# VH-VL binders against q8ixk2r445to577: the designs that were tried, part 356

Target 1, 133 residues: q8ixk2r445to577
Amino acid sequence: FFGMLQNKGLTDYCFDYNPPDENQIVGHQVILYLCHGMGQNQFFEYTSQKEIRYNTHQPEGCIAVEAGMDTLIMHLCEETAPENQKFILQEDGSLFHEQSKKCVQAARKESSDSFVPLLRDCTNSDHQKWFFK
Short names: E, the ipSAE of ESMFold2; O, the ipSAE of OpenDDE; V2, 0.75 times the mean of E and O plus 0.25 times the DockQ between their complexes.

## First folded at step 16 (VH-VL)

Design n5 (framework fv_axatilimab; at its last look DockQ between E and O 0.82; V2 from the best seeds 0.83)
Fold by ESMFold2, look of step 18:
Structure n5 (fold): chain C 133 residues (1-133), chain A 120 residues (1-120), chain B 107 residues (1-107)
Amino acid sequence: as target 1 above (133 residues)
Amino acid sequence: EVTLKESGPALVKPTQTLTLTCTFSGFSLSTHGVGVGWIRQPPGKALEWLANIYWRDTKYYNPSLKNRLTISKDTSKNQVVLTMTNMDPVDTATYYCARIPYGDYYFDYWGQGTMVTVSS
Amino acid sequence: DIQMTQSPSSLSASVGDRVTITCLASQDISDFLAWYQQKPGKAPKLLIYDASYLESGVPSRFSGSGSGTDYTLTISSLQPEDFATYYCQQHDNRPLTFGGGTKVEIK
């Protein structure tokens, strides 16, 4: 699948990647932002290797979760996808991180107006359901 | 200051269509992430969600009432309209409109409510 | 559909008491729970969202806690203006559903 990766439970919110230096895309957090489809920040590809790729820019980035963390961060893609970069987009819309056995959830950043995708224990929450558009 | 106010008939006969208008101020449905929902409460009973509409015109309906409900908005007038067809005495309730602050499913500001009685 | 069960259905308390109201969801709702206060003849008022986050302007004597299926609203020191009916609402999944309410009465 390719396009904007949207949340079901947080209506009109999309994965968004906006690194502080557009030419230094590794190591920064993926966020959620209102879907707009403008520029390069909200377009991702879900690959046969179970990667979520930020490939509208070179070098290509792949979303990862580092050991012991719950934050989705950008790494460089590799020829063979590392285990921490593998996500299963299931038929019910859940986005499962196989290595951690957790699901991606839309989460509020403290009590702010900002939202991020984070790993949480898997539930049937609409906030853990995702789709491409 | 955010305010919402419901308007419509206080009395409706069985089988008729109810039309309710929510007029609001202090926010706009052209503002990012904002929505308006409708909730009803029969006298002395719990709240029941009816429908939501969001600033990009995404709409959700309670599936138990889906074929009876239509929600729409007029952003230039700061209005949201709910219609409910085939009214029945069991639909007697206070009807509220309320603001949704994000794309979420909870309500941070509520109108005062309007009582709708369904009887012959 | 997610059933929300509140307990107790009513309680009597005095000014200054610590009051605890429980809300049980029929499935895990991932902390997506709101609490509302409703006085007779008035609209509900949002107190808490996301299980534990206090809405702006709500007194700090109100707090929310819990996880999974079990959630609690606590009023640390009951005030005269707190005698009302309280409702929980899951905002986890459509359709949106409310608890049956807990009426807090003067003892």
Scores: ipSAE 0.755, ipTM 0.908, lowest interface PAE 1.1, mean pLDDT 92
Fold by ESMFold2-Fast, scan of step 16:
Structure n5 (fold): chain C 133 residues (1-133), chain A 120 residues (1-120), chain B 107 residues (1-107)
Amino acid sequence: as target 1 above (133 residues)
Amino acid sequence: EVTLKESGPALVKPTQTLTLTCTFSGFSLSTHGVGVGWIRQPPGKALEWLANIYWRDTKYYNPSLKNRLTISKDTSKNQVVLTMTNMDPVDTATYYCARIPYGDYYFDYWGQGTMVTVSS
Amino acid sequence: DIQMTQSPSSLSASVGDRVTITCLASQDISDFLAWYQQKPGKAPKLLIYDASYLESGVPSRFSGSGSGTDYTLTISSLQPEDFATYYCQQHDNRPLTFGGGTKVEIK
C-alpha cells in the first residue's frame, strides 16, 4: 500500500511529516493533519517489511517508536527493519506496533486542536483504524 | 460568533418526504476539518444521530435510517440540506443541525431546533 | 452499534450538592466521549469532549473522567442554572450514539 494514510475516526485527517529542515528528516514527531490530497509530506509507503516509509525527502525515513514511549518519530530506514519500526496493518484497519503490542490511535496533543498518532492499548475504536487513499 | 438555524415544514403527512435546511454563519464548509451533522429528538426521548457531512463532501449516515436519508451541502450559500423519505408518525421530533470541529464526531455548536410533526 | 447507558435516569439535588452522572459504553471507546447539557425547550450545549476536555466557556465545576467503558460527569457544586438534562455521546465509532439522558431536578 502507498498514499495518504487516513484515520477512520478523524474524518479527512492524514499522517503528516513536515520536518523543519528538509535536509534532516530524522528525530521529529509524526503528526496528523487535514488531508490535502497532494502527496508530499502526507505520502507514505507500507512495505513488505512492515515499515511505514516517508520518501518525500532523502534519505528515506521510517516511522519508529522507542521502547517505553508512545509517540511516533521519524528514524532512518535500515536494510533489515528493526522491531521498533514494524507495524502490522491488520484486516480491520488497526495498525499494530509489533514490539510494544499496542495500536496506533489518533489523539489530541496537549488540549490543542492539533492531533498526533500515539500508541494505546488496542481497542475496536475507529480512531485506531487506518487506510491508504 | 457561530450560529446555525434549521428550517423546513412543521407538519408532514405519513409517506411524504421531509426536507430540512441548515443555514449557518461564523464558519464555512470550505474551511478545513469542519462538518455539519443532523440530530433529532422525539418528545421526551433521547437524542438520535442522523447524518454528517464534512468539508470535502465526505458523508456518513445512521445505518438504521440510511436508505431514507440524503445529506448535501451548498458551500457558497452556507447551507446543509437533509432529506428523509417515507415519513411516519414515529419520526415526529425536534430536528437539530450542529457544527462538527476538526473532522471529529462531536458537536460543538447547535441550532435551536425545528419541530416536525408527522400526522394525517 | 455501541450502546450508551446513563445512570441514573433522574436525580433530585440541591444547590451546592456534588452531582455525579455515569455513562457506560457496551465496548471500549478509547476516551472518545462527549457530554452535553440540555435545558427545557433549548438545544444541547457541549460541556466536555474526549472524556475530560472542558469546552471553552464551560464553568470549572464541570469535570469529566473515566476510560475504557466507564465514564463520569461531575458537577462539584451544583448551581441554579445547572438544573437540566445531561447526555453522553460516544464520538468514537459510527453510528454515533447517545445515552438516554439524566435529568437533574431541583429538590
Scores: ipSAE 0.696, ipTM 0.891, lowest interface PAE 1.3, mean pLDDT 90
Fold by OpenDDE, look of step 18:
Structure n5 (fold): chain C 133 residues (1-133), chain A 120 residues (1-120), chain B 107 residues (1-107)
Amino acid sequence: as target 1 above (133 residues)
Amino acid sequence: EVTLKESGPALVKPTQTLTLTCTFSGFSLSTHGVGVGWIRQPPGKALEWLANIYWRDTKYYNPSLKNRLTISKDTSKNQVVLTMTNMDPVDTATYYCARIPYGDYYFDYWGQGTMVTVSS
Amino acid sequence: DIQMTQSPSSLSASVGDRVTITCLASQDISDFLAWYQQKPGKAPKLLIYDASYLESGVPSRFSGSGSGTDYTLTISSLQPEDFATYYCQQHDNRPLTFGGGTKVEIK
């Protein structure tokens, strides 16, 4: 699966990654933003290694969850996907993080107009449903 | 200031189609994340969600009524239109349009509502 | 669909009283719960969203709490203008659903 990773609940919002430096793509948080597909900042790929790859740049980035965190941070992809980069995109649209046993949920930040994907306990929330478009 | 106002017929005959227009000001449906929804309330009863439309023309309908509902927008006129076919006396209610912020599912500003009576 | 059950359906209280209204969801709604106030002949007014976020302009005597399936609207000190019907609404899943309402009447 590849393309824009769109949330079911938060209408017309997609995974978005726009690093300050296009040549240094790791270390920043993945956010949610209006689905527009411009600038390749909303193009992701779900791989057979259960990675969510930001593969419009080289080296390729993979979404990871750092220890003790509930945010999604861009790391470099590895030949063998590390445990903290493994997600299961289930048939129902839930995006399950294997290591934390939590689901990725569209969540509001302190600012009311900003949203991010966060790890939360898995529920049947539309905000935890994702699909590629 | 955000305002919404519903307009349409106060009386509709059974089997006829209801057309309601929501005219709003203080915001635009071209704004990122903004939506408008319709909610109805039968006299003395609770609220029922009908449909949402968002800035990118994304539409959602209450499944129990989706085959009867059509929601559309005219961004240039700041209007949202709801049509509901095959009206029945059970559809008698006050119909509200309301603003949705940030692509969300709650309603932060409401119109005053318009009472629609379905009767022969 | 997610059913929202409010309790009580009605209550009588006096000015200055602490009032609590409960909303029970048929499933975990992940804190996506809004509260509205509605006065007779008027449209609902948003009070709380995301379970505990106070809408701008709403008096601080209103507060929302809860998690999972159980949520509460609290009015710390009831004011004369607070006598109204209150509704909860889950904004987690479509179709959006409202509670049955709680009428707060003057004792």
Scores: ipSAE 0.915, ipTM 0.959, lowest interface PAE 0.5, mean pLDDT 96
ESMFold2 (binder alone), look of step 18: mean pLDDT 93; pTM 0.954

Design n6 (framework fv_axatilimab; at its last look DockQ between E and O 0.84; V2 from the best seeds 0.82)
Fold by ESMFold2, look of step 18:
Structure n6 (fold): chain C 133 residues (1-133), chain A 120 residues (1-120), chain B 107 residues (1-107)
Amino acid sequence: as target 1 above (133 residues)
Amino acid sequence: EVTLKESGPALVKPTQTLTLTCTFSGFSLSYHGVGVGWIRQPPGKALEWLANIYWRDTKYYNPSLKNRLTISKDTSKNQVVLTMTNMDPVDTATYYCARIPYGDYYFDYWGQGTMVTVSS
Amino acid sequence: DIQMTQSPSSLSASVGDRVTITCLASQDISDFLAWYQQKPGKAPKLLIYDASNLESGVPSRFSGSGSGTDYTLTISSLQPEDFATYYCQQHDNRPLTFGGGTKVEIK
């Protein structure tokens, strides 16, 4: 799958990656932003290795969750996907992080009017449902 | 700053179609990720969600009423229109339109409401 | 569909009292819960969204708490203008559903 990864419960919000420096794509948090499809910030590839890749230019980034954290952070992709970079997009639209056994949820970022994807205990929430557009 | 106002008939006969217009100001459905929803409240009873429409024309309907409801917008006139077919006395209620701030499902600004009575 | 069970259905209180209203969801709603205040003949007014976030312009005596299926609205010191009916609403799943309301009456 390739395209904009959209949330069901936050209508027209998409995964968005906006690193402060185009030459430092690693280590920054993935956010949610209004789906617009302009530029490269909202296009991701879901791979057969269960990665969510930011690969519209080089080097390729893969979304990861660091141990004990709930935030989705950009890492460099590896030849074989590490466990912390594997997300299972299930048939019901839930986005399951197998290593943590948690689901990705759209959540308000504290101290802002912004939204971010965060790991939470899995529920049947529309805010935990995702689809590619 | 943000205001919404409902307009339409106060009295409707059974089987007729109700058309309600929400006119708003202080925001626009041409951008900003917002929406407008419709909610009704029968006298002395709880609130019931009817339908939402968002700035990119995404629409959601209460499935218990889905065959009866149509929601549309005219962004240039700051209007949202709800049409509800086959009205019945049980549909007697105050009808509200309300703003949805972030593509979510909650309502931050409400119109004053318009009472619709369905009776012969 | 998510059923929202609100309790109590009514209560009597005096100015200055601490008031607590509860809302139970039939499934985990992941903190996606709003609270509204409605006075007779008026539209609802948003107080709280995302379970605990106070809407701009709402007095700080209002607070929301809870998680999972159990949520609470608290008014720390009831004021004359707070006598109203309060509704919870889950904004977790379609269809959107409301609690039955809690009428707060003056003693």
Scores: ipSAE 0.755, ipTM 0.904, lowest interface PAE 1.0, mean pLDDT 91
Fold by ESMFold2-Fast, scan of step 16:
Structure n6 (fold): chain C 133 residues (1-133), chain A 120 residues (1-120), chain B 107 residues (1-107)
Amino acid sequence: as target 1 above (133 residues)
Amino acid sequence: EVTLKESGPALVKPTQTLTLTCTFSGFSLSYHGVGVGWIRQPPGKALEWLANIYWRDTKYYNPSLKNRLTISKDTSKNQVVLTMTNMDPVDTATYYCARIPYGDYYFDYWGQGTMVTVSS
Amino acid sequence: DIQMTQSPSSLSASVGDRVTITCLASQDISDFLAWYQQKPGKAPKLLIYDASNLESGVPSRFSGSGSGTDYTLTISSLQPEDFATYYCQQHDNRPLTFGGGTKVEIK
């Protein structure tokens, strides 16, 4: 699948990645932002290797979660996807991070008006359900 | 200052269609992530969610009532309209419209409510 | 559908008392819980969202806590104007569901 990765519970919010500049494509947190329908920083690809790829810039980025962390950060894609970059998009829309055994959830950032995807214990929450559009 | 106000008929006969209008000010349904929902409350009973509409025209309906409900918006008039078909005495309730912040599902500002009685 | 069970359905308390109201969800709602206050003949007023975030303008004597399936609204020092019915609402899954309400009577 590919397109804008939207949340079922946080209406009209999409995965969004806007690197600080073209020379620093990786290392920053993935956020959630209002869906604009234009692709660009909200265009992601879900691969057969269970990666969530960001292809707007080169080299391609792959979303990862570091051991012990709950934030999704952009890493360089590797020849063989490491476990921290593997997400299983399940039939119910949950996005399961294999290495941590947790699910991606839309969450408010520290009582602000900003939202981010975070790893949380898997539940049947609409905020843990994702789809490409 | 955010305000919402419901308007519509106070009395409806069984089998008729109810149309309620929510008129609001202090925010826009064309601006970033907000929505408006409808909630009802029968006399002496709990709150029951009916339907939501969001700035991109995304709509949700309570499945128990979905075939009877239509929600729409007129962004230029700052209005949201709820239509409910085949009214029954059990639909007697105070009907509220309320604002939804940031594409969420909770309601931060409520209208005063309008009482709708369904009786012959 | 997620069922929301509030307890108690009613309580009586004196001014200055600490009051706690509990809300139980039939499944984990990941902290997506709101609390509303409704005075007789009035529309509900938002008190708390995301289980513990106090809405702007709400007195600090109100607080929310909990996680998973168990949530609590606390009023640390009850005032006469706090006579009202309180409702919890899960804002995690459609359809949105409310608790049955807890009526707080001043003794």
Scores: ipSAE 0.769, ipTM 0.909, lowest interface PAE 1.0, mean pLDDT 91
Fold by OpenDDE, fold request of step 19:
Structure n6 (fold): chain C 133 residues (1-133), chain A 120 residues (1-120), chain B 107 residues (1-107)
Amino acid sequence: as target 1 above (133 residues)
Amino acid sequence: EVTLKESGPALVKPTQTLTLTCTFSGFSLSYHGVGVGWIRQPPGKALEWLANIYWRDTKYYNPSLKNRLTISKDTSKNQVVLTMTNMDPVDTATYYCARIPYGDYYFDYWGQGTMVTVSS
Amino acid sequence: DIQMTQSPSSLSASVGDRVTITCLASQDISDFLAWYQQKPGKAPKLLIYDASNLESGVPSRFSGSGSGTDYTLTISSLQPEDFATYYCQQHDNRPLTFGGGTKVEIK
């Protein structure tokens, strides 16, 4: 699966990553932004290694969850996907993070009109449902 | 200032199609993240969601009424239109259009509503 | 579909009273809950979204709390203009659903 990773509950919002430095793409948080078909910031790939890969740049980035955090951070992809980079995009659209046993949920950033994907306890929320478009 | 206003017939006969128009100002459906929804309220009863439409033309319908509802937008006119087929007296209600912020599912600005009576 | 159950269906109160309205969802709605105020012959007015976020222009005497399936709207000190019907609405899952309403009447 590849393309824009769009949320069901937060209508027309997609995974978005725009690093400040195109030559240093890791270490920043993945956000949610209005889905647009332009640019490379919203193109992701779900791989056979269960990665959510940011492959529009070299070296390629993979979304990871750091210890003790509930945010999604861009790391470098590795030959063998580390445990903190493994996600299961389930048939019902839920995006499950294997290591934390939590689901990715579209959420509003506190005191803002910005949105981010956060790890939360898995529910039947539309905000935890994702699909590639 | 954000405003919405519903327009359409106040009286509809059974089996006829209801067409309601929502004309709004203070925002545009060309702006990203905005939507417009329709909600109805029978006299003395609770609110019922009908349909949403968003800036990208994404549309959602209440499954209980989906086969009867069609929602569309004309961004250039700042209008959203709702059609509902095969009207029945049970569909008598005040119909509201309302703005949806940030691709969400709640409504921050509402029209005054228009009463629609279905009767022979 | 998610059922939203409000309680009480009606209550009588006096100016200055603390008023509490409860909304129970049939499943966890992850704090995606809105509260509306509706006066007779008028459209609903948004008070709170995301369970506890106060909409701009809404008096601070209104507050929302809760999590999971249980949510509460509180009016710390009821004012004359607060006599109305209040509705909760889950904005987590489609189809969107509203509570049955709570009518706050003058005692």
Scores: ipSAE 0.926, ipTM 0.961, lowest interface PAE 0.5, mean pLDDT 96
ESMFold2 (binder alone), look of step 18: mean pLDDT 92; pTM 0.949
OpenDDE, look of step 18: ipSAE 0.915; ipTM 0.958
ESMFold2, fold request of step 19: ipSAE 0.748, 0.716, 0.746; ipTM 0.910, 0.904, 0.908
ESMFold2 (binder alone), fold request of step 19: mean pLDDT 94, 94, 94; pTM 0.954, 0.953, 0.953
OpenDDE, fold request of step 19: ipSAE 0.925, 0.924; ipTM 0.960, 0.961
ESMFold2, look of step 20: ipSAE 0.723; ipTM 0.901
ESMFold2 (binder alone), look of step 20: mean pLDDT 93; pTM 0.952
OpenDDE, look of step 20: ipSAE 0.912; ipTM 0.957

Design n7 (framework fv_axatilimab)
Fold by ESMFold2-Fast, scan of step 16:
Structure n7 (fold): chain C 133 residues (1-133), chain A 120 residues (1-120), chain B 107 residues (1-107)
Amino acid sequence: as target 1 above (133 residues)
Amino acid sequence: EVTLKESGPALVKPTQTLTLTCTFSGFSLSHHGVGVGWIRQPPGKALEWLANIYWRDTKYYNPSLKNRLTISKDTSKNQVVLTMTNMDPVDTATYYCARIPYGDYYFDYWGQGTMVTVSS
Amino acid sequence: DIQMTQSPSSLSASVGDRVTITCLASQDISDFLAWYQQKPGKAPKLLIYDASNLESGVPSRFSGSGSGTDYTLTISSLQPEDFATYYCQQHDNRPLTFGGGTKVEIK
């Protein structure tokens, strides 16, 4: 799959990654933003290794969660995907992070009226349901 | 300043179709994840959600009302229209339109409401 | 559908009292809960969203707390203008659902 990764609970919000500097693609948090339908910073690829890849930059970025953290951060992709970069898109739309046993949820960022994907205990929440468009 | 106001008939006969218009100011449905929803309240009873429409024309309906509901918008007129078919006395209620901030599902500004009585 | 159960359905209180209203969801709603105040003959007014975020212009005596399935609205020191019916609403899953309301009456 590839395309814009949308949330079922937050209407017309998409995974979004727009690093402030092209020369520093890694280390920044993935956010959720209004879907613009143009691809670009909202275009992601879901791979057979269960990675969520950001292909706008070379080398390619892969979404990861550091041990003990709940934020989704952009890392460099590796030839063999490490466990912290693996997400299972399940039949019900849940995006399950294998290493932590948690699900990706759309959530309000504490310090602003912005939204971000975070790891949370898996529930049947619409805010934990995702689809490519 | 955000304002919303409902308009439509005060009396509807059983089996007829109800058409309600929400006219608003202080925001636009062309940008920024904003939506407008419709909620009703029978006299002395709780609130019941009916339908939402969002800036990209995404629509949601309460499935308990099945195919009785249609929601549409006219972005240039700052209006949202709700139609409800096959009206029954049990549909007697005050009908509200309300703004939805962002792509969310809660309502931050409400119209005054319009009472619709279904009888005769 | 997610069912929202409010308790109590009504309560009598005096000015200055601490008032607590509870809302129970039939499944985990991940903090996506709003609280509304409705005075007789008027439209509802948003008080709180995302369980604990106070809407701009709402007095600080109102607060929301809770997580998972259990949520609470607290009025720390009831004022005369606070006598009203309060509704919770889950804004997590469609269809959107409201609690049955809690009427706060003067003693």
Scores: ipSAE 0.677, ipTM 0.886, lowest interface PAE 1.4, mean pLDDT 90

Design n8 (framework fv_axatilimab)
Fold by ESMFold2-Fast, scan of step 16:
Structure n8 (fold): chain C 133 residues (1-133), chain A 120 residues (1-120), chain B 107 residues (1-107)
Amino acid sequence: as target 1 above (133 residues)
Amino acid sequence: EVTLKESGPALVKPTQTLTLTCTFSGFSLSTHGVGVGWIRQPPGKALEWLANIYWRDTKYYNPSLKNRLTISKDTSKNQVVLTMTNMDPVDTATYYCARIPYGDYYFDYWGQGTMVTVSS
Amino acid sequence: DIQMTQSPSSLSASVGDRVTITCLASQSISDFLAWYQQKPGKAPKLLIYDASNLESGVPSRFSGSGSGTDYTLTISSLQPEDFATYYCQQHDNRPLTFGGGTKVEIK
């Protein structure tokens, strides 16, 4: 699967990655933003190694969650995907992070209309359901 | 500054189709992330969600009523229209339209409501 | 469908009282809960969204708390204008569902 990774619960919001420096894509948080349909910062690829790849810039980035954290951060992709970069897109739309045993959920930032994907205990929430479009 | 107002018939006969119009100001459905929903309240009862429409024309319907409901918008007129077919006395209620911020599902500004009575 | 059970269905209180209203969801709603106030003959007014975020212009005596399936609306010091019916609403899953309402009446 590839394209814009959308949330079922949050209407017309997509995974978005907009690093401050286009030549340094590592280390910043993945956000959720209104789907614009232009690809670019919202274009992701789901690979056979269960990676979520950001391929629109070089070097290639892969979404990861560092141990003990709940935020999704961009890392460099590796030849063999490490455990912290593996997400299982399940039949029900859940995005399950293997290392933590948690699910990706759309969440609001404090006192704002800004949204981010975070790891949370798995539930049947629409905010934990994702699909490519 | 944000205002919404419902309009439509006060009396409907059983089996007829109800058409309600929500006219709003202070925001636009061409604005990213915004939506408008319809909620009803039978006399003395709780609120019941009916349908939502968003800026990209994404639509959601209450599954218990989906065969009877149609929601549409006219962005240039700042209007959202709800139609409900095959009206029954149990559909007697005050019908509200309300604004939805940023692709969410809660309602931050509500119209005054319009009472619809279904009787022969 | 997620069922929202609100309690109590009614309560009597005096000005200055601390009032607590509860809302129970039939499954976890991940903090996606809103509270509304409705005065007789009027449309509902948003008080709180995402369980604890106070809507702009709402008095600070209103607060929301809770997580998972159990949520609470608290009015720290009831004022005359607070006598109304309060509704919770989950905004996590479609179809959207409301609680049955809690009527706060003058004692």
Scores: ipSAE 0.694, ipTM 0.889, lowest interface PAE 1.3, mean pLDDT 90

Design n9 (framework fv_axatilimab)
Fold by ESMFold2-Fast, scan of step 16:
Structure n9 (fold): chain C 133 residues (1-133), chain A 120 residues (1-120), chain B 107 residues (1-107)
Amino acid sequence: as target 1 above (133 residues)
Amino acid sequence: EVTLKESGPALVKPTQTLTLTCTFSGFSLSTHGVGVGWIRQPPGKALEWLANIYWRDTKYYNPSLKNRLTISKDTSKNQVVLTMTNMDPVDTATYYCARIPYGDYFFDYWGQGTMVTVSS
Amino acid sequence: DIQMTQSPSSLSASVGDRVTITCLASQDISDFLAWYQQKPGKAPKLLIYDASNLESGVPSRFSGSGSGTDYTLTISSLQPEDFATYYCQQHDNRPLTFGGGTKVEIK
């Protein structure tokens, strides 16, 4: 699958990666932002290695969660996907992070209008359901 | 200042169609992520969600009432319209429209409500 | 549909009291819970969203807590203007559902 990765629980919000420096595309947190429908910084690919890949820049980035953390961070992709970069997109729309055994949930950032994807215990929440558009 | 106001008939006969209009100011449905929803409250009872519409024309309906409900918007007029068919005395309630921030499903500003009585 | 059970249905309290209202969801709602205050003849007013985020302009004596299925609204020191009916609402799954309300009355 590929396209804009949209949340079921937030109306018209998509995975978004817009690093502040065009020459440093890794190391920053993935956010959620209003879907604009143009691909670009909201275009992701779900691969056969269970990666969520960001192909907009070279070298390509892959979403990862560092040990003990709950935030999704852009890392460099590797020939063989490490465990921290593997997400299972399930039939019900859940995005299951294999290494942590947690699910990706849309969450508000500190009483603000900003949203981010975070790892949380898996529930049947619409905020934990994702689909490509 | 954000304001919303409901308008429509105060009395509806059984089997007829109810049409309610929400007119608002202080925000626009062209604003990113914003929506407007309809909620009703029968006298002395709890709140019941009816339908939501968002800036991109995305619509959601309460499944128990979906066959009876239609929600639409006119962004240029700052209006949202709810239509409910086949009215019954049990539909007697105060009907509210309310603003939804940022593509969410809670309601941060509410209209004053309009009482609709369904009787013969 | 997610059922929201609110307790108690009513309570009597005095100015200065600590008031606690509970909301129980029939499934895990992942902190997506809002609280509203409704005074007689008036529309509801948003107090709290995402279980614990205080809406702008709401006094700090109001606080929300809880997780999973169990949530609480606390008024640390009840004021005369706080006598009202309070509703919880899950904003996690459609259809959106509200609790039955808790009426806070003068003792």
Scores: ipSAE 0.610, ipTM 0.873, lowest interface PAE 1.6, mean pLDDT 91

